VHH binders against Jacalin-related lectin 10 (JAL10). Designs and how they scored, part 1

Scores and structures below are computed, not measured.

Target 1, 292 residues: Jacalin-related lectin 10 (JAL10), of Arabidopsis thaliana (Mouse-ear cress) (q8gwi7)
Amino acid sequence: QKLDAIGGKGGKQWDDGADHDNVAKVYIRGGLEGIQYIKFDYVKDGKTIDASIHGVSGSGFTQTFEIDYQNSEYIVSVDGYYDKSGTMQALEFKTNLKTSEVIGYPKGTTKFSLGGVNGKMVIGFHGSAGKVLNSIGAYLTTAPPTKSQLVGGLTGGEPWDDGSNYDGVKKISVTYISTLIRSINVDYEKDGQVVTRYHGMKNGDTEEFVIDYPNEYLISVEGTYNILPDDNVLVIRSLIFKTSKGRISPTYGFVSGTKFVLESQGNAIVGFYGRDGGAFDAIGVYFSPIPS
Below, numbering starts at 1 at the first letter of every chain, in headers, positions and changes, except where a header shows other numbers; antibody chains aren't numbered by Kabat.
F, E and O are the ipSAE of ESMFold2-Fast, ESMFold2 and OpenDDE, as the mean of both directions, binder to target and target to binder. V2 is 0.75 times the mean of E and O plus 0.25 times the DockQ between their complexes.
Where letters were taken out, [cut] stands.
The coordinates of atoms that the task and the answers printed are left out; those that the model quotes come from them. Centres of patches stay.

## First folded at step 1 (VHH)

Design c10
Fold by OpenDDE, look of step 2:
Structure c10 (fold): chain B 292 residues (1-292), chain A 119 residues (1-119)
Amino acid sequence: as target 1 above (292 residues)
Amino acid sequence: QVQLVETGGGLVQPGGSLRLSCAASGFTVSSNYMGWARQVPGKGLEWVSYIYSGGSTEYQDSVKGRFTISRDNAKSTVYLQMNSLKPEDTAVYYCARDYRWGSTSFDYWGQGTQVTVSS
């Protein structure tokens, strides 16, 4: 998807293209007269590609904004200011994880926002530039799933990872005893088929939480983790699931210790990973944008 | 053969205290995980407190500092001392054994004892 360039009409057209996997780094040189040039390092096939500067290098300062593309960070939108002459004065980059500083001088300018499309990421830029940056546009693609943090016992048990190659979660079966979670079985939807993954021990009480995919999505996993007495191991003690329709599962297990919430606005949980052994030690999820 | 019998429930005013007892027979209390759960009509079962075979204890956040679980091995009895009772503590309280190595968590239950906290 190509988004039209925003800003002035001056300068020569530049286009870095959309044949990239991500943006790794942004370079902006600014001065009193406006943004002098913008430059991007792109990512393609796991390698960084150095692109040319767009504009001119004059007297000013260069500021950089780094995107941790290796940890699933990506640009979602760009905000900016341009003046009456059509000169870009300031830019601010927003990723799925953080926001840059306002780079430049937002003085007497028109504010705009480029991007911000739900479920999309920026993979390229285009625009116009001469002695200064005049306009900026972007190329968008579907954002990939993002991996949450792992919570719970991070060293016990054995690691497992279902991955993120699922369309959604259809059902979660939780096996638990009075004091802890034993296991989860997850029914995933993938290309119209149900794929079930099993993790943990099967002994205990089992309850099911059904999600009405594709009309409903799993959006949140909450719970607690704490040291299990006697055994002296850090494990998941309770779990709660929430859906896009506002449904909340029962509390499974025993509410004890540190509370956690795995949730990402606008995203659904499409996969699980974690650690298990004699108990369910740790849990993490993969987030993917909810289809609009 | 196995039996759990709860006693000690009743009506008490807010801020009051009760002591529940669970007499167990058919197994060794000190060798098992024992717990108290409570249930409000129309709501799910809530685990309140556990005493582990090793003697460690755990409590739900809602009862921490107010409730104390203990056991007397000689009497084969588990206790729940409930202090500073609140209206929200009103429920049927059950004693249960948690068989951690079985296919089911709580395999033996008492009949329950009613606890009512009301002014």
Scores: ipSAE 0.346, ipTM 0.733, lowest interface PAE 1.4, mean pLDDT 92
Fold by ESMFold2, look of step 5:
Structure c10 (fold): chain B 292 residues (1-292), chain A 119 residues (1-119)
Amino acid sequence: as target 1 above (292 residues)
Amino acid sequence: QVQLVETGGGLVQPGGSLRLSCAASGFTVSSNYMGWARQVPGKGLEWVSYIYSGGSTEYQDSVKGRFTISRDNAKSTVYLQMNSLKPEDTAVYYCARDYRWGSTSFDYWGQGTQVTVSS
């Protein structure tokens, strides 16, 4: 959503809008007189958006801050520093991966933070500027889900990927025989509807783990993987699921080999991907921030 | 046509030993994945040990170092040697053959054999 501009009075209003997928680059020209201008390169459908300069050229040097948007970097917050004359004196940009240098001269100013909302990213800016930058505001959207590592047999079976465009997980059904996981069946919620995805073979005993979505979230998948002796095939051997309410599923399968844990603090699991081809070769998940 | 018959259960004191036998008929034991499972009161059915067609073995963590699965191909028999038995090992033990690759149910044979570990 739109965060109101924060800073000093003065200048003319400007608005880059919110119709962007990300921010690619920030250009700031600062000097002893304050932040003289700011410019943002945005991303839309994989392409840069023509940039506009907000402010005027004056004394000082232009600093830049690159956002690696192609590798899931995005701006989460901006710290600003303005003085009593209404001049923005310094800015500092924070992403999910790094923090810029403080650009400008922050001493003797009022500090504020713009954004920093759990699970949100900045996709646009607005503010006011004249001879200097006076104020800055932002547009936020939900940050994209992140993909876990894939665990298990990384070359066996066929890859599959449910994606991450689901609201949550409502039920997991695991089918297994003896010490082998055969398949999973995942019931997702998407826009109030149940969407079911099935991966693997149907032979075996099936057990269900029901999650009371949206009152409860799936937060962890753990288990083991090992090479099947005599077959030299690396497969998932056991699975355990955990929820936000502290519930733990039974251990499905037979504990054997290397232990793995797929979990991320503050995130729910909203999608699965993996490999299967008669045995259940590998599993991975998508994490999405739990709303606060 | 396939039959698995478990024997060798009984009452034993903690720390004692038992050897379970599984007589197989209607198939070749050494060409199949074979195993032992147990029905523990309050925990349901769980796998104990597994022997692959090539002779490699695996064990549930709670029995590693105490239980040994083996087979005698000439006698078509699978064994479970259980040493250092604990009250937690009390269960009905089943011998099983795994079927893989197809639209069938997992295979279980016989009525099992009761193992009771108590003083």
Scores: ipSAE 0.000, ipTM 0.226, lowest interface PAE 11.2, mean pLDDT 83

## First folded at step 4 (VHH; from c10, 18 letters changed)

Design u2
Fold by OpenDDE, look of step 5:
Structure u2 (fold): chain B 292 residues (1-292), chain A 119 residues (1-119)
Amino acid sequence: as target 1 above (292 residues)
Amino acid sequence: ELQLVESGGGLVQAGGSLTVSCAASGFTVSSNYMGWSRQAPGKERELVAYIYSGGSTEYADTVKGRFTISRDNAKNTLYLQMNSLKPEDTAMYYCARDYRWGSTSFDYWGQGTQVTVSG
C-alpha cells in the first residue's frame, strides 16, 4: 500500500520503494531552515540496505532513530510539521514499541500524520526534496505477529508452540486443579474454520472462556506462577483472560506467587506457546494488530 | 462416609483474629491434601490456604502472611488461623479434601462457616 506524500510541492521526487522487509534506521539532519535531509537504512532478507540521502547536508544537526527490527520492532506512523513554504520542519516516528523524539524544529504551521493504519507497518518511503525535505510518503505492508516473552518455568516440561497463523481465538478451555493450571486448549479461527490445539494434562476441572470472534478479541493473559513446594518446580498457578470488549474471565487456578501480564496495546492474541509437563509450566502468546 | 464439618465462624472486628476448624470423619486429615476456600457474596469461590499430605503449606496472595493452615492429627481436624482480618475477608469459609489422584480435584466439602469482618 502506497500512502501519498504529505508536505510541500517543491523539490525533486525520490522513491526508496517498497521492496523491503523493514526499516532499520532513520537519519535526519535538521536546521533552522527545516529538515535538510532524510535517509533510511532498510532491511531486506535479513540484511541492512543503505539508501541515499534525500536532501542536502547543511549546517544543521544530525539525529538518528534506530528500530530494533531484529526484535520485531517496526515503524507504524510518522508525524510531522511543515511550514507555509512546504518545507518539512520536524518529524516524529512511532513504532510498535516506542516513539522517537521530535526531530527538527516543530515550527511548522501544518501538522500531519503519515501511516497509523491498524495492522500495517512501514517498509519504505518516498517524497520530494531539494535543499530541504519537502514531502514524505510511505509504503505499508501487513505487520507480522509479535512474540511475547515466555512466562513461568522456562526449563521444565516440554515446549509447545501453536504459532501465530491464526486469525483469532474463539475459545479457551482451562483445565486446573486446586493449586495449579494443568492445561489450556485453544480454539482458533483460521480462514473461517475452527482449529483446536490441545496442551498439557487433561485431568482436572475444565472451564471454558468463549470469545465472540470476530466481534471480540482476546487481548490479555494474566496470572501467577510459583514454585510447587514439594516438587520444587516453577509452574503457572493461575490464569485470567481479558477481551477487547472488556470482559474478564474467571480466575482459574490458585492465585499465588509472581504476577504476570501478557498484553500489547492495540493488538490481539492470535496464538499461544508454552511449556508443560505434569503441570502447565510456562505460557507465552503471539500478538497481532486488531483489524479496523 | 466422608464428612467435613466446619465451625468457629463469627463476627470479628477488622484487625481481629479468628480460628475456624474443620472436623473430618471417614478419612485421615494428615494423610490427605486439604484446603480452605472462601466465597463472598457475588464472588466466586477461591482457595485461600492449602496443606499437602506431607505438611507443606501454600496460601493465596490475598491472605499470605495473615492466615495459617494447620492440622491436629489426634483430633483429625483442620484449622485456619486468621489474623489481621479485613472486611474483604468476609465470606463463607469451606474446608475440602483434595483428591490428588484421578480427578485431582476437591471431592468433599464441608457445609461452611460464616466469617464476617466489620470495618
Scores: ipSAE 0.796, ipTM 0.942, lowest interface PAE 0.5, mean pLDDT 94
Fold by OpenDDE, look of step 9:
Structure u2 (fold): chain B 292 residues (1-292), chain A 119 residues (1-119)
Amino acid sequence: as target 1 above (292 residues)
Amino acid sequence: ELQLVESGGGLVQAGGSLTVSCAASGFTVSSNYMGWSRQAPGKERELVAYIYSGGSTEYADTVKGRFTISRDNAKNTLYLQMNSLKPEDTAMYYCARDYRWGSTSFDYWGQGTQVTVSG
């Protein structure tokens, strides 16, 4: 997706393209007369690509903004300011994890926002520049799934990971006994096919929670974890699931110990991972933007 | 045949105490995992107290510090001592044996005993 450039009409057109996987670093040289140049390092196939500067290298000050692309950080939006002459005066970059400082001088200028589309990330830029940066546009792509924190017993058991390469969750089968979670079986949808993944022991009460994908999404996993008294091991004790339609599953297991909530605003759960040592020791999820 | 029979329920005022009992037959209480669950009208059944075969106990946060699960081996009976009772404790109380390795967890239930706490 190409977003039109915002700013003035001056300068020559530049276009870094959309054939990138991410942005790794932003370079901005700013001065009193405006942003002198902007430069991006992009990511392609796990490697950084050094792009050309757009503008001129003057007597200003260069600031940089680094994106931790290796840890799934990506630019979500760019806020900017340009003056009446159409000169870009300041820029601020927002990622899914942090916000840059305002680079430049937002002095009585027109404010704009580039990007900020739910579920999208910036993978390239275009615009115009001469002696200063005049305009900036962006290329967007679908943001990748993000991995939640693992909750519960972080040691012990065998790790398992379904990954995030699914379109959604269609059904969760939970096997549990009175005091803990034994297993989770998940029916995923991938490219119109159902993919089932099984984890844990089968002994106990099994109940299903069906989700009406693609009309409904799993959005939250809540529960508790606590030490088993006799075994002195930390395990998941209870689980509750919530959907985008406000449906809440029954409480599976025993509500005991530390409460946790795995939820991300605007995102659906598309995968599970965890640890299994005869009981579920730990659980985590993958989040993906809900399609608009 | 395995059987559980609860007794001791009744009406009690808030702040009061009550002990319910569960007499087991066909199996040994002290050799099994046992639990007390309760179900209030319109609510899901919830486990409130649990005793492991080894004797360890667990309690729901809602009853912790107020309820005590215990057993008398000679009588093959499970008990739930309930102190500082609240109106929200009003429910049918069930005892159950938890066979942790079966196709179900709680595989045997009593018929329940009604506990009503007036405010």
Scores: ipSAE 0.652, ipTM 0.856, lowest interface PAE 0.8, mean pLDDT 94
Fold by ESMFold2, look of step 9:
Structure u2 (fold): chain B 292 residues (1-292), chain A 119 residues (1-119)
Amino acid sequence: as target 1 above (292 residues)
Amino acid sequence: ELQLVESGGGLVQAGGSLTVSCAASGFTVSSNYMGWSRQAPGKERELVAYIYSGGSTEYADTVKGRFTISRDNAKNTLYLQMNSLKPEDTAMYYCARDYRWGSTSFDYWGQGTQVTVSG
């Protein structure tokens, strides 16, 4: 998806294209007359590539903004500030993790926001520039799923990972005994088919939580983890699931120890990963933006 | 034959105290994982107190600080001391043995003893 350039009229068109996986670094050179140039380093197939300088270099300052693309950071939007003469005076970049400082001088300007489309990230830029940067546009793509932190016992049991290649979660079955979780069984939907993944031990009391996918999405997993007395093993002790319709499951297991919440605003859970052995040691999730 | 017999239930005013007990026969309480569960009218059974074979205890949040599970190994009896009782504690209370790590969570249950909290 190509977003038209926003800003002032003037300058010559430039276009870095959309054949990139991410943005690695932004370079902005400003001066008394406004933003003189902008340059982006992009990522393609795990390697950085540099693009052209857009604008001209003069007396001024160069400021940079690094995107930690190796740890799933990406640009979601850019706020721009241009004046009545058509000169870009300031820019501010927002990622899924942080916001840059405002680069340049935004006083007396028109503000706009480029991007900020739920579930999308910026993979390329275009615009216009001459003696200064005049306008900026963007190429968007679907943001990749993000992986939550793993919670619970991080060294016990054996790791497993369902991945993030599912359209959504249709049902979760939790098997628990008196004071701990034994297993989780997840029914995913993928391309109209149900894919079932089972993690942990089969015996115990089993309860199901059905999600009315695709009319309803799983959005939150929370619960507790603690050392089991006598066994001295850190494991998941309880689980609660929440959906996009405000539904909340019963508490499965037995509440004990440290509370955790795995959720991300605007995202659904589309995959699970974790660790299990004789107990259910640890849990993590994959988030993907909920469709508009 | 394994048997669990609860006793000590009754009617008590809110804020009061009550001890229920569970006499075990056919097995040794001290060698097993044991728990107290309760079932209020129209609700599912819930575990409220648990004692591990090594003596460690755990409690549901709704009863922490008010209930104490204990055992007398010489008498082969499990206890639940309930203090600061609330109307919400009204339930049938069941003693159970936990098989633990095996194929079944709780494998033996008592008949229950009714606790009714007024006020």
Scores: ipSAE 0.418, ipTM 0.767, lowest interface PAE 2.4, mean pLDDT 89
Fold by ESMFold2, look of step 5:
Order: C-alpha cells, then structure tokens, then sequence
Structure u2 (fold): chain B 292 residues (1-292), chain A 119 residues (1-119)
C-alpha cells in the first residue's frame, strides 16, 4: 500500500521504493530553515541497504533514529510538521516499541500523520526535496505475525509448533476426558486448502468449534491451568475460544486454577504452539492482523 | 457386572441440604476415579464433583464451597453432600466411574437420582 506524500509543494520527487523488509535507521539533518535532508537505511534479505540522501548536505547536526529490526521493531507511523512555505520543519517516528523525539522545530506548522494503519508497518518512503525536505510519503505492508507467550506447564511434555504460515483457522476440536484436556485438532486454511494438525492424546470426548473463515476469525483463546493432583504436573485444564463475530465456544475441559487469556487487539489467531506429553501441558498462539 | 445405583434424591427447599449416595458393585470405589455429574432438563451433563483415586477432590465453580464429594470404603459407596441448595441445582444427579484411559469421559454411569430445589 502506497500512502501519498504529504507536505509542501516544491522540490524534486524521490522514491526509495517498497522492495525492503524493514527500515534500519533514519538520518535527519536539520538547519535554521527546516529539515535539510533525510536518509533511510533499509533491510533486504538480512542485509542493510544504504539509500540516497534526499535533500542537500550542509553544515549542521545530523540526528539519527535506530530501529532494532533484529528484535522485531518496525516503524508504524510518522508525524510530520510543515510550514506555509512548503518546508518540512519536524518529524517524529513511532515504532511498535518506542517513539522518537520530535526532530526539528514544529512550532507554527501544520501537523500530519503518515501510516498508523492497524497491522501495517512502513517498509519504504518517497517524497520531494530540494534545498530542504518538502514532503514525505510511505509504503506500508502487513506486519509479521507475533508469537504469544506460552501458558500452562512450561517444563512438562515436549514442545510442538505449527508455525504462523496459515491464512486462518477453520475449526478447532478439543478432546478431553474427565478433568483433563487431552488434545487439540486444528483445521487451518492455506491457499484454499485445509491443513490439519493434531496435538496430544486421542482418548476422550471430542467437541468441535467451527469458524466461518474467511467471514469470521478466531481472535481469542482463554482457559485455565492447574496442577493435576495425582500427577503433580502443571497442565491446561480448560479452553474457551472466541471469534471476531462475538461468538464464544463452550468451556472445554474442567475449570481449575489460574485463568489465562491469549488475544491481541486487531489480530486473528493463525497458528498454535505448545507442549504435550500424556497431558496437554501448555498452549500458545500466533497473531496476524485481521484484514482491514 | 459393574453397577452404580444412586439414591437419596428428593424435593428440598432452597437453602436446604441433601445427601445423595451411589452404591457400587463389581469394582472398588476407593481404588478408582469417581465423579458426580448432573443434567438439568434440556441441558448437557455437567461434572460437578470429582474424587481422584488418591483422595484429592475438585469441584465445578458453580458448586464450590456448597458440595462435598466423599467415599466410604467399607460400604463401597460414593457420596455427594449438597448444602445451600439453589433452584439451579435442580437436576438428575449421576454417579460415574472414570477409567481415564477410555474413549469417553467416565465409562460407567448410574441411572441417576432426581434432586429438585423449590424456590
């Protein structure tokens, strides 16, 4: 998605393009008359790309803002401030983890916001510049899936991980017996096909929760975990699922112990991971932005 | 042949108490995992109390602090003591044995005893 440049008229158009995985670093050189130039280092296939200076180099103080892309930091929005002559006077960058200082002098200017679209990140910039930066626009893409914390018994059983490379969840089947969760069976959609993943023991009563994908998304997994008395092992004891249409599953299993909730605003669940081994020890999920 | 026979149900006033019993034959109650489930008209069965073979107990949130499951080895009998009864406790109460390795929750069920709580 290309967001049109916002700011003043003038200068020559520039375009860093969208063929990047992330932004690594921002360089801004300011002066008395506004931002003289901007430069971005991008990331592509694990390598940094040193893009062109947009504007002119001069005597002055260059301020930088680093994005810790190796630890899943990315730019979500940019606030800009331009004056009536068409000169960009200040910029402020916001990531999923932090906000930069306001770089430059925003007084007496028009403020705008670029990006800030739920579930999107900035992967490129374009704009116009001459003696100063005049305007700035951005390229957005869908932010990568996020892995939840793992809840339940974190040391028992063996780990498993379905990953996050699915379009959505179509059905969850939960098998339980008496006071135990035994397994889950997840039907994912991938490229128009159903992919099924099964985790745990087969014995017990099985209940299904069907999601009308793609008209409906799985958004929440809730439940409880507690020590299983005779075995002295911390395990998942109950599960509840919720969808984007406000549907709530029955409670599967037997409510006991500490409540947990795995959900992330604006995101759907697109994958599961966990631990199991005789019992259903732990569960975690992958979140991906719901299409706007 | 394995059998579970519930008894002791009846009509009680809200706030009252009642004890239901489950006599077992063909197996030893104290060596097994046992539970009490209930089914109100038009609703699914709900496990309300469970006793592990080692003697530990667990209860559904809806009955915690009001119900007590116990067993008597000499009588080979499972009990459910129900105190502070509410109209929503009205149900057929079933005793069941849990094999835990079977294909379903609880492998043997009694025929049930009706508990009716008037408001």
Amino acid sequence: as target 1 above (292 residues)
Amino acid sequence: ELQLVESGGGLVQAGGSLTVSCAASGFTVSSNYMGWSRQAPGKERELVAYIYSGGSTEYADTVKGRFTISRDNAKNTLYLQMNSLKPEDTAMYYCARDYRWGSTSFDYWGQGTQVTVSG
Scores: ipSAE 0.433, ipTM 0.772, lowest interface PAE 2.3, mean pLDDT 89

## First folded at step 7 (VHH; from u2 with D98E Y99P W101Y S105Y)

Design x1
Fold by ESMFold2, look of step 9:
Structure x1 (fold): chain B 292 residues (1-292), chain A 119 residues (1-119)
Amino acid sequence: as target 1 above (292 residues)
Amino acid sequence: ELQLVESGGGLVQAGGSLTVSCAASGFTVSSNYMGWSRQAPGKERELVAYIYSGGSTEYADTVKGRFTISRDNAKNTLYLQMNSLKPEDTAMYYCAREPRYGSTYFDYWGQGTQVTVSG
């Protein structure tokens, strides 16, 4: 998705394109006449691509803003500030993790926001520039899945990870006993096919929670974890699932100990990871934006 | 042969007390994870009280402070002392042996004993 450039008229159009996986670094040269140039380092196939400087150099300062793209940081939005002469005077970049300083001098300007669309990230920029930066636009794409924190017993059992390369969750089967979770069995959808992944022990009572994918999405996993006294091991004790239609599963297992909630506004759960051994020790999820 | 036999159920007025018991054979109560669950008509079975082999206990929030699980190792018997009974406690009460952490065995249930609490 291409967002039209916003700012002043003037300058020569430039376009870094949309054929990038992420933005690695932003360079902004400011001065007495406004923002003199902007430059972006992009990421493509694991390599940094040094794009062209847009604008010209003059007296002033250069500030940079680094994006930790290797750890799933990405630009969500840009606030811009342009004056009546059509000159971009200040910019501020926001990521999913942090916000840059306001670079430049925003007093007496018109403010705008570029991007900020839920579930989207910026992968390219375009605009206009001459002696100064006049306008800036962006290319958006769907943000990659994000990985939740792991909750429960972080040292017991063995790790497992289904990954995030699934379209959605169609069914969760939970095997449990009166006091704890024994296993989960997840039916994912991938390219019209069901892919099943099983984690844990087979003994116990098994119940299914069916999600009407793609008309309904799994959005939340809640539960509790606590120690088992005789075994001195921290495990998941209970689980509850919630969907985008407001449906809530029964509570599986037994509510005991520390409560956890794995959910993210605007996102569905598309993958699971965790730990299991003599029980279901820990759980985590992958989130991906719900299709609009 | 493994066997769990519950007894001691009956009709009790609200606010009253009752003890149910569970005689076990074919295994030792103290070496196992043992529990009491209940099932009211039209409802799913729910854990009420649980005792670990080492003697630690856990209770559902709905009965905490009112119910006490215990065992008599010499008699190989599990007990549930129920005080301050409410009509909502009306259910069939089941004794169970539950699998331990890491166990591949399935749980084993008794036939249950009816507890009815009248207002």
Scores: ipSAE 0.421, ipTM 0.773, lowest interface PAE 2.4, mean pLDDT 90
Fold by OpenDDE, look of step 9:
Structure x1 (fold): chain B 292 residues (1-292), chain A 119 residues (1-119)
Amino acid sequence: as target 1 above (292 residues)
Amino acid sequence: ELQLVESGGGLVQAGGSLTVSCAASGFTVSSNYMGWSRQAPGKERELVAYIYSGGSTEYADTVKGRFTISRDNAKNTLYLQMNSLKPEDTAMYYCAREPRYGSTYFDYWGQGTQVTVSG
């Protein structure tokens, strides 16, 4: 997706293209007259690509903004300020994890926002520049899945990970006893096929929570974790699932101990990971943007 | 034949106390995990107290500090002492057995005893 450049009409057109996987670093040289140049390091196939500067290298000060692309950080939006002459005066970059400082001088200028589309990330830029940066546009792509925090017993059991390479969750089968979760079986959909993953022991009562994918998405996993009194091990004690349609599963297990909520606004759960030591010790999820 | 029979329910005023009992037959209470669950009208059944075969006890946050689960091995009977009762404690109270080592969920339930707390 190409977003039109915002800013003034001056300068020559530049276009870094959309054939990148991420942005690794932003370079901005700012001055009193405006942003002198902007430069991006991009990521392609796990390697950084050094792009050319757009503008001129003057007597200004260069600031950089680094994106931790290796840890799934990506630019979500760019806020900017340009003056009546069409000169870009300041820029601020927002990632899924942090916000840059305002680079430049937002003095009495027109404010704009580039990007900020739910479920999208910036993978390239275009615009115009001469002696200063005049305009900036962006290329967007679908943001990758993000990994939640692991909650529960973080050191016990054996780790498992279904990954995030699924389109959605169709069914969750929970095996449980009175005081804890025994297992989770998940039916995923991938490319129109059902993929089932099994984790944990099968002893106990098993109940199914069906999700009407693709009309409905799993959006939340809630529960509790606490120490088992006799075994002195920290395990998941209860689980509750919520869907995009507002459906809530029964409470599986025993509500005891520390409460947790795995949820990300605008995103669906598309994968699970955790730890299993005979009981479900820990649980985490992968989030992916819900298709619009 | 395994059987659980609850008793002791009734009407009690808020702030009052009540003890319900669960007499077991066909199995040994102390050799199994036992629990008290309750179900209020329109609500899901919830486990409120649990006693492990080893004797450890666990309670729902809603009853912690007010309820006490215990057992009399000689009588093969499970008890739930309920103190400082609240109207929200009104429910049918069930006792249930879970086999040793937690191999399965509750497999035997009593018929329940009604506890009503007036405000």
Scores: ipSAE 0.443, ipTM 0.770, lowest interface PAE 1.4, mean pLDDT 92

